# Designs tried in a protein design chat: VH-VL binders against Uncharacterized protein ycf23 (ycf23). Part 12

Target 1, 265 residues: Uncharacterized protein ycf23 (ycf23), of Porphyra purpurea (Red seaweed) (Ulva purpurea) (p51373)
Amino acid sequence: MTISSKISSDFDKQSALKVITGLNNFNIPQIKQMALASEIAKVTYLDIVADTDIIKEVESVSKIPICVSAVKSKELLKCQKTGVNILEIGNYDCFYEQGRLFHSEEIKLISKETRNLLPHATLCVTLPHILKIEEQVKLASDLQRIGIDMIQTEGKSTSISKTDHLSGMIQKSASTFSSTYTVSSKIRLPIISASGISSLTSPIAFLYGASGIGIGSNIRRLQDIGSMVIYIYEVQAAISSNHNIQQNINHSIQSSKISHQLIPY

## First folded at step 17 (VH-VL)

Design z4 (from z1 with heavy chain D102E E103D)
Fold by OpenDDE, fold request of step 20:
Structure z4 (fold): chain C 265 residues (1-265), chain A 122 residues (1-122), chain B 107 residues (1-107)
Amino acid sequence: as target 1 above (265 residues)
Amino acid sequence: EVQLVESGGGLVKPGGSLRLSCAASGFTFSEAWMYWVRQAPGKGLEWVGHIKDKEDGGTTDYAAPVKGRFTISRDDSKNTLYLQMNSLKTEDTAVYYCATYEDLGYFAMDVWGQGTLVTVSS
Amino acid sequence: SYELTQPLSVSVALGQTARITCSGDNIGSYNVQWYQQKPGQAPVLVIYYDSDRPSGIPERFSGSNSGNTATLTISRAQAGDEADYYCQVWDSDTYVVFGGGTKLTVL
């Protein structure tokens, strides 16, 4: 439906930056730090768990656009009343380790329900990495039909990606880029590439068809606002330094058809 | 008035077949997922299977105990849901309910039939 | 497969509050429904989506869901509340999942 002008502009410029606090993050002090850092760095929007108290806390310290994430339509509905900018079904990463998986059918039902309840809201849906690439594409197409406004991809962790070494950092983002590339070729919705994104890999997301990137895990590990801001600046600098080069190599990306087949959990 | 009415239940021998019907009225049947739920005597509710609406592909899913033996189908022109039960076993003895969602949400079954009893006995 | 666990039975004195639990891993991430079933009758939805009541269901019925436990609460229990109660979720892998049911006795 309607995406705010600022957010849309950032999507069009392929410079959108989303800060993800975490679906299971109820640490208000940390969330506030992330919000403040986001405000200072002027990121596109902040993603928080769908909680009205947390929304209030964030709004008390920042005017940054807010995205709330949940896996229940009721939770999103409740938050929509507060005037948040984006409602997201997704950011399932906290559930995977607990054995709670979301497959296409459930996501579609939640999406349909949410859209029916909120016909004019800006809706985002995360594509689970547990789905095969083909399944993600199909889901994305279905979500587009349902009326979802944007899609987020997420990455699959590997043994290498579990490390903080350079190769691991790259590997963490590789899967989400594969998803981004494959999905973006089949749908018209803006795609936010998330999971494992760093200053190193952030420009690559846009080469693979992303409209924006989401950063979460790395920034959540930082202990103070200053560090968070610096981290965000690094990401933004990387994006800005490489955005002009993207046009020159797009043909190479398209011709190479780089993709990685994701394996479900 | 929204209503589901099951029929076709009865006594059948093990290995036999039976076809249940569920007549729907009072709502747009063709747009609804339809469910079969059964309840053995003195036991709890057990999902048997469901069939999606045409928009969602009209595909079916089944519980493990009945998979390969039971087939769910629908005739939207007749507002009727079917459950074809083949190779019936004694443990299939149960009251079979058809159910669906109407106005409350996709995950809740707010409309139930009265049920039809299927007895599998030698 | 996803499983829901309910106590076999719960007793409540007339006019008192009954609580029936439904346990499942991360059940808080599911929409939980509760069905009431009286002998010889079809189930009746009494709570949906954790805490919402269908039309016609008394306010005495309420629900909550968080963590690993969903709870159906019946305040001011009446004789007519004596029934079997089933919790239910919709799971991505197993689809419709019911709890084992709880027999509520009103004393």
Scores: ipSAE 0.909, ipTM 0.957, lowest interface PAE 0.5, mean pLDDT 93
Fold by ESMFold2, fold request of step 20:
Formats: C-alpha cells, sequence, structure tokens
Structure z4 (fold): chain C 265 residues (1-265), chain A 122 residues (1-122), chain B 107 residues (1-107)
C-alpha cells in the first residue's frame, strides 16, 4: 500500500530482485560490498538486519534502497525512525539453526502490532517453511487482511546425499516455488520467492506467480564486488529473457499491422 | 477503565469439577485473546491456557498438565471468559487469574484480575 | 518446551542497585516482560518489550535483553521494591512462559 514508485514498478513488471544479507550478518565490510554490488546492478533493494548503526554504514557508501528485517516490532519501529520505510518480519533461517521456531500465531501478533505502530510503512512478512502448505496459505490470507503489503516464501532442504550443496539448493528452490505457486493462487499480494534460487531457476519463480525474488547466500559466498555484480547480472539476464520474449511477440504483432497498411496494391 | 473480575473459586474434592468465570469490561472483548494463569501457594506463575478471538478461529491452547481436563470458552455477547476444570487434582490448587493485553503490545499482559482461589483437598 | 531460569533470590542494600537475571536460549529474539508481585496481590507489569516502562513505573526500573540473558535492574532500591519478580516471554510452541521467580530482599 505504501511502496515507492520506483520499487512498485519493479514489482509491477515482475522483475523485482532483492539482495538479502541475513539477520546474523553483522560483517560491516561484507554488507558494504553487497550494498555497492546491489547499487551497481540496480537491484530493487537491499535487505539487512534491523540495526541503526548498520543502516548508517550502508548509507555512507550507497544509495541502494534499504529494507530492514527483524522478528520484533520494536526493532523495526526504531529503524523506521531513521527514515527506512521498507520493513520485514522474517528471514527466519538463522533462527532455525538455533532451534527458535516461528508459527502462525506469533507472526500474526507481531504483524498486527507492527501495522498498528506503522500504518503507512511498507511491510513484508516471510511465511515459515516449517508450516504445512495449507497453513502457509491461511497465514498469507490473514496477513493480507491485517494489511501487510508483501509476502515472502522460503524453502527448506533435508539432504542426506553426498552432493549436499547442490541437492540442498534444488530442494530449497523447489520448496519455495511450490509455496509461491500455491499462495499466489489464493491471495492478491506481491510475492517474493527466496531460498536456493539460482540464475538458471529464477524464471520459475515468476512463472509460478512471484513478483520478485530474493537472493542471499549465493552472493554472500562471493569474495569481491565484481563477482557479486556478475552473479546479479546473470540472475537479471534470466529474468529479462522472459520479458524480452514477451516484448518481441508484441512488437512483431504491431509491426505486422503496420506492414499491411503500408504495402500499396 | 479496563477491568477483569474472576469468580467461581472454592473448595472441591479431588476428581471434582469447577467452573471459573472472568467478567471483562472497558475494552473490545471480542477482539482480544484471553489468558488463564495460575499460581499454587508459595509457587510461581504458570500459564494454564488461552483462547483466541473469533476472527483468529476462537481456538484454544493448554499447558500440558491440564490438557484434556480443562476447557476454556468465551461468550462475546456477555464479555465473559470461562475455565471449566474437570478431574481436579490436589496439584491444581492455586489462585487463578485471567489476563490480557490493553495498549502496550500483544505480548505484554498489563491487565490482570484479582484472582480466585481454587482449593482441591479431600 | 521453552524454559526460563531465574535465581531463587537476590539481596540488595537499601539505596543500592539490584540486578535480576532471566536466562533462556536465544532470549534476545523474544520480547521480555517483567512482573512484580507482592504477597496477596496480582502481578504488576513493570517492564515490557525488554526495556519499556508502563505508565506509573519509576525510572529506577530498567531492563535489557541480548543473547541468552535478560536483566531487570532496580536502582536506588527502596523497601517497597521487596517482592517476587517474574520474567516472561511469548513463544510459538510453549506460548506464555514465566521464569521461576526471584525473591528480592531489601536489607
Amino acid sequence: as target 1 above (265 residues)
Amino acid sequence: EVQLVESGGGLVKPGGSLRLSCAASGFTFSEAWMYWVRQAPGKGLEWVGHIKDKEDGGTTDYAAPVKGRFTISRDDSKNTLYLQMNSLKTEDTAVYYCATYEDLGYFAMDVWGQGTLVTVSS
Amino acid sequence: SYELTQPLSVSVALGQTARITCSGDNIGSYNVQWYQQKPGQAPVLVIYYDSDRPSGIPERFSGSNSGNTATLTISRAQAGDEADYYCQVWDSDTYVVFGGGTKLTVL
């Protein structure tokens, strides 16, 4: 309901892309690298931990739009007071490692409270992958009623194969794509797909009803800004290939009509 | 003024039943989640259970020691919360409080009743 | 099930600062409440959301929460601060969880 014109345009064109640094990431040099790479590649926004000092550090080197993520409404409110207006309840992955789980009831209470405290901020909520798909749909519907502006999906892997990293990515992306498909069929909010998405698989998110995607660990693993920018460009190129195909179809149809009109007998 | 008033406590024998009421006023009861908390003599506070509002399904959750024996219900037309206690044990002897939130946040129980004493003794 | 641990008792000299701890795994990810309870009375909320004070609670009550420990701090302790103190969180699986309580004695 309150997204900037630039950001809403990316979602309207089904080309939104965010870079996620992670709730456990307080590595200022790495976060700054990710911010600079994100700005160079013109991603939609950077998603960082809700920390006012980290916001200041990012703003010192980049103009990239900032989203902050937390699981406590008070931290989001504190960051909004610095001028950040894209806020997320979510990015639960680091908590799963620690045995801290989030279920629908707690998320709804946090979301209602945050909406009440911040009636005009842009709010995104992640649906936990620990919920069964029917529970994710119900939560998404409740969040839409509460007045949440965007939904993020995430995926889970449990791999016992010898090829653990690639198998984990495939399982995570398949999981988040399944959630995206099912949730998008039941609600009207923009959906961001996240977890395990690669440049090769990114178009699937949009075919399944996403308006954007989030990428994180695959970028964070890279050692320098140049490599990060190249990776982001690969993802953007995959997304743009679908857009260019659709544009070429429309252009071809229009040219055909003009050609018939210009040919004399 | 937001108020909660418990009633229905008393002396009951083991295996017996008792029904507690909590009368609410000063807030929109139908939109609030309501909680029961108990305190055995000389012991700490213990969550007993809670009930959601109708929009969130009106469902209940219970602490393990009371699950299957206690039932929480609400009557939104009378602004009243209930606790039906069956198969009572001496371990259920406690002061029973109803509680909820007002305006500090959904996780902050800033509204409490005065409590009603339930004594389970032969 | 999620559990919170508090010391059984804390003593403080009149006018000095008392600190009551509440330990729990990753408690920093929760909103921590503190309640004061005097004999024969209902609990009274003194700190909510880690560090905020309800109206009417004096500034000498303060709170912090990070990592695995939340702390209630009572500066310039008065005789009237002698009470039981409970920490509390709301957890997705266990719901309302109270610590075991700490008896604060003002000497």
Scores: ipSAE 0.838, ipTM 0.920, lowest interface PAE 0.8, mean pLDDT 89
Fold by ESMFold2, look of step 17:
Structure z4 (fold): chain C 265 residues (1-265), chain A 122 residues (1-122), chain B 107 residues (1-107)
Amino acid sequence: as target 1 above (265 residues)
Amino acid sequence: EVQLVESGGGLVKPGGSLRLSCAASGFTFSEAWMYWVRQAPGKGLEWVGHIKDKEDGGTTDYAAPVKGRFTISRDDSKNTLYLQMNSLKTEDTAVYYCATYEDLGYFAMDVWGQGTLVTVSS
Amino acid sequence: SYELTQPLSVSVALGQTARITCSGDNIGSYNVQWYQQKPGQAPVLVIYYDSDRPSGIPERFSGSNSGNTATLTISRAQAGDEADYYCQVWDSDTYVVFGGGTKLTVL
């Protein structure tokens, strides 16, 4: 399986950035603002709810590559028929608040079915944060076997109050980074770290094995396209610095491995 | 032709045991999750349990009323699903169906047997 | 555990439209199946994934699912439609969940 040529270069360079509007976001004006900001800043792609009308609205103002998210294979198939070939099972946040949980078995069945219906699409699956890390690793391994192309991690927050916004974001980012580190050691799929990531914390995702990050809530709260673009540039600057660090690490490892592998005995 | 045929039902006293079989044909049994569903006389459908394929670990899940008393197993070399029922209660009296998904999707049980009646009475 | 609620019975005059509801929390996030069962027979799938029909099911049978309610609709009801109807979802914690069933009577 291979990821779409629209996004593969940024994943190959371990610098992918996804802007996430949210699975429960039907605010077309806001989604269009986020799409325009994302295109201006040249982010890798935009992740929106699986809704064919919203796809058309985004395409009317932007050429940004589109990914759609849903929890039902039929909704993803409907959107693929409009020409969208980057599809995601996940972004479960709005369901957790309503008591609707997704566990490994259901996710595997949705994933197998979606792969069967769409054998050539780029498929990403979010690992639920409600799973223990060991179960997240097992699910990621099963998803790789099923033929899923990418994995997204998400973070857990225990904050109850709106005044705990900073605490919730720190908890989410630490949670998703732990998942990224553990899962990346077991599987070979590109990993996207999401939930609570900021320009300050984004380098950690890449150090722990992510090929990309997802950002959403920090952008959604901004009131204009200019502010959104500035925020995205700050995140991209952090990614660029992290890319240089990772490239230096990979070069050192490759040089070391070449030296040891050239010794025939 | 895809087919499921249950057998092994009958009359048994409370505390007794029965073993049901479900013979499968016309599809790749080893790649399917298999389900047991029961229906008490005059009542609705009730999921009893299921068993996953080998690729997904071959593990089982059971409804609370039967957990610890019923055991689901499969023999992929014989294309046969089993339900071992122990410590039977009068509440277990029902028609027992085996079911699976085949053509329409993993969440849709589109293949059903005709059922086998289990009667538990003193 | 996840539960589905159906009315016990629904009556419809010959040629009229019957609607059978299935209620559950966030049922719109599930794929809903509908089964028809006639006396002495195994259930037959008539709608899957909210609104799709298996081969051989007439287009008089349709389905919808949104919010907390899924609905099976049978237009131009015939005497042969008289049966019990069950909704079903697959849930991560409760697994296969059936509604209690609805007896459709065609008058």
Scores: ipSAE 0.827, ipTM 0.913, lowest interface PAE 0.9, mean pLDDT 89

Design z4 (from z1 with heavy chain D102E E103D)
Fold by OpenDDE, look of step 17:
Structure z4 (fold): chain C 265 residues (1-265), chain A 122 residues (1-122), chain B 107 residues (1-107)
Amino acid sequence: as target 1 above (265 residues)
Amino acid sequence: EVQLVESGGGLVKPGGSLRLSCAASGFTFSEAWMYWVRQAPGKGLEWVGHIKDKEDGGTTDYAAPVKGRFTISRDDSKNTLYLQMNSLKTEDTAVYYCATYEDLGYFAMDVWGQGTLVTVSS
Amino acid sequence: SYELTQPLSVSVALGQTARITCSGDNIGSYNVQWYQQKPGQAPVLVIYYDSDRPSGIPERFSGSNSGNTATLTISRAQAGDEADYYCQVWDSDTYVVFGGGTKLTVL
């Protein structure tokens, strides 16, 4: 299937929000909390590990579109049969600490295999941050050729994990913004910017060409549904505020009769 | 019927050269990655190298022990895979298999030749 | 480099179940293949993508893969199952990686 109208609309509006539970997250209670929070906050879609039992649990508490992530085509195939909305090859961050790396060739092979098995599925592929920017661009182009529907970027993990450290928060998202900006200029596919995104940095992703943003780590650290919802609201508010600002700027430009050609937005 | 047939094996002295061939039939050779795998007498299977199809750039990769000495190539018009072995060493003595995949996936080798023996000895 | 470890040998009584393990770091994130090789013959793929069987392979052959261990299970072992068995993965750095092989003896 093609990208759903709702998801596509959110992409076009640059307001799409993806909640990522984690590729190695098999904590059913936590996943259900995140799913319910996502439902309440009306996020665009939820990303969970490719597991049919987990899919069932999520569906019991949420009607939000579901994306499943895996690194094996056969796992995605099993989940596709359940009617999930998006199949993703990626979210490799859980493997990096363990020394398991995915390079371009392996990702291409998995992608090609998955597309062959699922010619009508909506497919997303994560670009590993371990790749140089040029390699990411090349991979993205190849994936576009293979028939992938959307791309996700990931950032480099930093040693700074404190959410109250402003500079650290900015640094966490810097790499994914660079990837987003460079890749979006070379391909036509929608790009989801993920890793290190917060309410502070979420608007920036869209300025750099993102169609949506992915958030996960900060939500996973929260202990209750209420906190999760509030966090999501903060991100959504930031995105909305940025859109309003942009509209106001455009209106001011129009009213001043200044040519848009002079404004490098 | 899908099959691979290796040829060109034989006795060669250390430092010598040998060229192996693998004739493919029964499938679209030009669209398949091709692999060389060897097995020393009484030992296990060892990957030698592979060559990608033209769509994937037709590039090659090699195992560390043979890198710089062995060259894999293909002639799609002849449905033939080649292994050029230079500067041969006694430890290169092995049965050499060509292998590929057909319909099962990129990560499995479901088609194997019967192998050709290469003996490197003074 | 990525490595796969197999036991050198496994014995099974006729009609019983044999289990051959293949260990590797995060092997569960790889598609694991198993090959059977009888003396003087080329390897034959018996399991691919962890648990799938090629056409012609008996249902007695099954596979599983999770965590750090993949397992080939041969139920109702027959004399003809006596062979060497190799596990294999495709790695981003080293590409094709084989285990050391396991000799299965049917008693």
Scores: ipSAE 0.885, ipTM 0.942, lowest interface PAE 0.6, mean pLDDT 93
Fold by ESMFold2, fold request of step 20:
Structure z4 (fold): chain C 265 residues (1-265), chain A 122 residues (1-122), chain B 107 residues (1-107)
Amino acid sequence: as target 1 above (265 residues)
Amino acid sequence: EVQLVESGGGLVKPGGSLRLSCAASGFTFSEAWMYWVRQAPGKGLEWVGHIKDKEDGGTTDYAAPVKGRFTISRDDSKNTLYLQMNSLKTEDTAVYYCATYEDLGYFAMDVWGQGTLVTVSS
Amino acid sequence: SYELTQPLSVSVALGQTARITCSGDNIGSYNVQWYQQKPGQAPVLVIYYDSDRPSGIPERFSGSNSGNTATLTISRAQAGDEADYYCQVWDSDTYVVFGGGTKLTVL
């Protein structure tokens, strides 16, 4: 089960960053802006809705690696036929707001079907935040057995966040960090933390065991490509610094008599 | 050729019990989720419950009207699905089908039995 | 619990096109199946995953699914198409959900 060579280096270095445009985003001008900003900033890959017309539009302006997201295996297969080889089952945010929920059994069936149809593609699956942590761990274990390549965590999408308040950003992302920590202690797959991640909060994801992060809403609301690029650079700087800190913390924990008390676990 | 054959239907009084069987052939039964669907006379199709394969834990789920009264089980060595129906009510009168997916996708039930009639009447 | 709504009946003249709807909240996010059932017979799958046909189902049968409505379309209706038709989805909370069924009458 292989991770695409287009992205594997950043995951191997625990520094992967993806920009997520959203499953409910069909705004082609905005998606193109996000693609261009992501390419300029050398983001690991762009995650867009599984729509062959949108894939064509992004490819017309950018060479950034593309991941497509859907909740139906048929849509992922259609997109793979155009040459996209990084696929995701997930990014459920827009569905929660509409009352459409996804639980373990349905996700397992979609995932098994998708792996059967696409035995060599890179597959990522999002663990729904609506599942209790114990169920998220079991689902992640089942997905690993099915042959899924990567796991994405998410947080509660409905929390109110003030842009100027760090506390609000932490509250919004707290469940994705809890999921990342718990799941990473039980499985071996690379984990992507998403939902409310910023340059300030991104180090927490990596300390909790993520190999990458996903960002979207904070970029989507920016007015121009330049502002998007600056925001992405700040997140990348935080990731690079955290990589060095994570290595030092692991060494210090291994040399300390109280190492279990120093980790969040 | 994939086939499902239900048996065990009949007449039973309210409060009684009945056990239905579904004999499967032509596919790897132990790797399939199995479903019970019923149809009351003159009415539509109604999902009754299902049982997962062993790899997915062998657990069951039931429709609200039958939960606590019906039990689905399977014997993979005999390729047989069972429906144990207890505390039967007149509303349980229906043709009972077993169904499963084969190779069109996990959400598509493309294999059905002929059905077996259960009549709950005094 | 997730619910699907179908019209009770649809009539179509021989050779014309019949359309049977299946309504549900956000049904476009589900894989929709359609079953044909003739009197005294078990259901037969005629459309799966919104628009795909099992082997042996004529191209006269087609399907679509978007938003809150899925539609089964039967072109050039024949007398043998007269049957009950059920839509179905697999939902995370309610599991297998059938519509109430639509009686197609070919005039």
Scores: ipSAE 0.842, ipTM 0.923, lowest interface PAE 0.8, mean pLDDT 89
Fold by ESMFold2, last read:
Parts: C-alpha cells; structure tokens; sequence
Structure z4 (fold): chain C 265 residues (1-265), chain A 122 residues (1-122), chain B 107 residues (1-107)
C-alpha cells in the first residue's frame, strides 16, 4: 500500500481530518498558525500549496504531516524532493474562479505522469464538481486503475456560497456529499469529502462513505490559534458521533478485558 | 531510435477523400496516444485530432473544423496510425504530421514525422 | 476555445538575447512547450514543461511561465536560431493548442 504510515491509521478508522490552507494562500504567518493549531488538535495532516519555501516554514514550527497540492506534476516532484510524500492533484476551486477548468482526460494524464514519476508517494486526486456524477465515478475508477491512493470530492462554487455563510455551506456540502455517496458505492479507495464542511455537516460525510474530511475556509477566518483549536475540536467531536454505538461497544469490551486482566488480586 | 513516417499525401479534388498512414517504430505504439497536426502553407501549426491507447478506451477527439469528416484509427498489430479524410475542402490543404510523446511527459510532443503534403484543389 | 497569442516576429542582433512571449489566460497553470521549426522541416521540441530542455538542446535555450505569460529565451543568438517558434499547451476543452508562431530573425 502507498498510503503513508503517517496518516493511514486515521483513514483505517474512518476518522481522518485534514486542514486545507488553500492553493492561493501564501500567507506564511497564517499558514503557520493553522499548522500549530492542527498539531495541537492532532489533525491527521495539513494540505498546503506546493511551494518549497512554505514547506520549510511549516516544518520550522510543526511536525504535522504535510500534503502539498498542485495541478502540475513538476511542482509535486519538486516538493517531494524536500521529503514530503503526501501529494495531491486538485483543489481546483481557486482555478474555477479564474476561469480555468479541469476535465477527466487532463486529470488522468497528470495522474499517470505523477504516479510514474513518484511510484511510492501517497497520491490523492480531487474529482472536479463540474463533472456529472457518472463522469466522476468513471474518473474515480480510472484513477484507481492508475494506482492513485485516495480520492477527494468537492462542492460546487456559487455566489450564494460566498454571500450567505450557512446557505453556501449547505449547498457546497450537499454537492460533495452526493459525490462521496455515489463514488464510495462504486470504488474501494478512501474518500475525503471537502467543501463546506463544518462541525454541523461533518458527520454526514462519514455516513455517506468518506474515510476523511477536509476543512479550511472557516479556520482561515479565525484570528488566533486557540480559536482554531476549539473549532477543530468541535469538528472532531462531531465525527465521532457516526460510530458512537460501535465505539461504545468496543470500549466496553476492551475495558472489561483490561479490568479482568489487570486486577492484581 | 523512435521514428514516425507519414505517407499517403497527394492532390485531391474538393469533396474527395484521402487516407494518410503513419508508420511508427522504436517505442511501444500500443501504449501511446497518437496525434495528427497540420500546417497550411504559410500558416501555423494546428491540432487535427488524437486517438488514445486501448487502456484509455481507444477513443478519439477532433478539432471542430474536421469533426464529422475526418476519422482517426490505429492498428496496433502493424504499429500504424491512420487519418481518413472525407469531404475534403480547399482549407484542408496542409502538410500533415503525426506526433506523439515518448519519455519527456504526456503533454510534450517530442516525436514528429517529416509530414506528408495534402493539396485540395480543383 | 483556449487560445495562445504570440508576436508575429522578433528580431535579435547576433550574440544578443532574444525573448519570445506566449500569452494566454492563466497559462501559468499549464505545462508550456516550445517548438522550433525551420523552413521545410518538422517542428523540433526545444523546451517542455515551461523550462526543461530535451537532450541535445543547448543551454542557451531557456523558458519561464507564470501568470498569463510564458517566455522562451535564447541567449547568445546564432544565425542557426533563425526559425519559427510555437508555444503549445494541452487544455481540458480544446486539447492541443498552439500559438500562432513567431518568426525569429537574427540580424
């Protein structure tokens, strides 16, 4: 398996959480705050723009696992050479705003090339929300065959998303959840749901088949590390509700075994 | 050595048809996407269309001016790419190149044939 | 349809540096190729993926790509560099897109 041991446990438990700083974010002080908050809250990993200087700055303050995102294999390769081994082709949202679209065939070529250049790296690919659901399923299947390790879903960008925070989050999250549900029923790769995810909406991702979620914009708006940590804790608490029955049963069984085995008399 | 050799060009009347071939050697033809690019006299390079390998579905895409008139096909057993051109127009007059990528990357066409001239004239 | 724009011609004195631009919306998000074509010959790849050189291309050829502009730079221009130069990207909707070409004249 090519999923990095730094993150695989959280994906195996269907509880992975990444913090996304954004492909258009070069604000080093803010990125460092997000990295520190993520480490304190024990977030699975941090997803940053593929920039070797930003990687060095994050590593100077945090041991959090780092993922880099880009749309060009050359940028991912440059970053991998610094020791980063979790790479993403995607996070297309900022490119859509600039009128740059990505469709299945271009993504497949970038993905094949990246896999060929980096046969042992952990690779995640985002499915564009601009593709119809059946096209997203076909692309996910092709990416699985190519040897991609993880799939990320994203939500549709709308003017409502930018104006009305709650309404926009619901629309983005509904789109990404629809993709997560459909794709997870057809392929076996771990799926990360992103776009519009909050403490309110995060349990739905896991109910619909995600192994992890990505959050970012709501954290970037916070002014200090403490507020960021509290926000992340609220999301993490919401994630655990999906498996409450299973975790309660497992904890009860394990504690009874431990109690019986460890009683000294 | 990787090599592409086009053939089948010539003079044809408007409304006629012509079939171009591109013989490939020195690489695994069956695993490559193959491209047709043309260049009208005194003009620039223009993508005509391409065909994927079988693993990617073997499907084709075409530039708008030729869609419905041109058909790209391949015979992997003969390492040969084909361009069937029907309903030819005078604006189809060009040198036709076949091209592909080798080892530099899927977006870089580093292997080109020498081209074959198609002239569409009365 | 995605389009690339190049100047029609560029002149450079022998031994000087030539710069040929290729403009396109968000071209910095694409892998840019540059081809050299001499009269009666097939195109030859001289730069790929913005700045990389194929084997056999002199280091005098270099490239850059950011924002809306990619640039081919030919240092210490020689008479043999006189040719047409085309930029190219691979786009999700238009597929292979070439610029209109630039005639480089070495004076």
Amino acid sequence: as target 1 above (265 residues)
Amino acid sequence: EVQLVESGGGLVKPGGSLRLSCAASGFTFSEAWMYWVRQAPGKGLEWVGHIKDKEDGGTTDYAAPVKGRFTISRDDSKNTLYLQMNSLKTEDTAVYYCATYEDLGYFAMDVWGQGTLVTVSS
Amino acid sequence: SYELTQPLSVSVALGQTARITCSGDNIGSYNVQWYQQKPGQAPVLVIYYDSDRPSGIPERFSGSNSGNTATLTISRAQAGDEADYYCQVWDSDTYVVFGGGTKLTVL
Scores: ipSAE 0.836, ipTM 0.921, lowest interface PAE 0.9, mean pLDDT 89

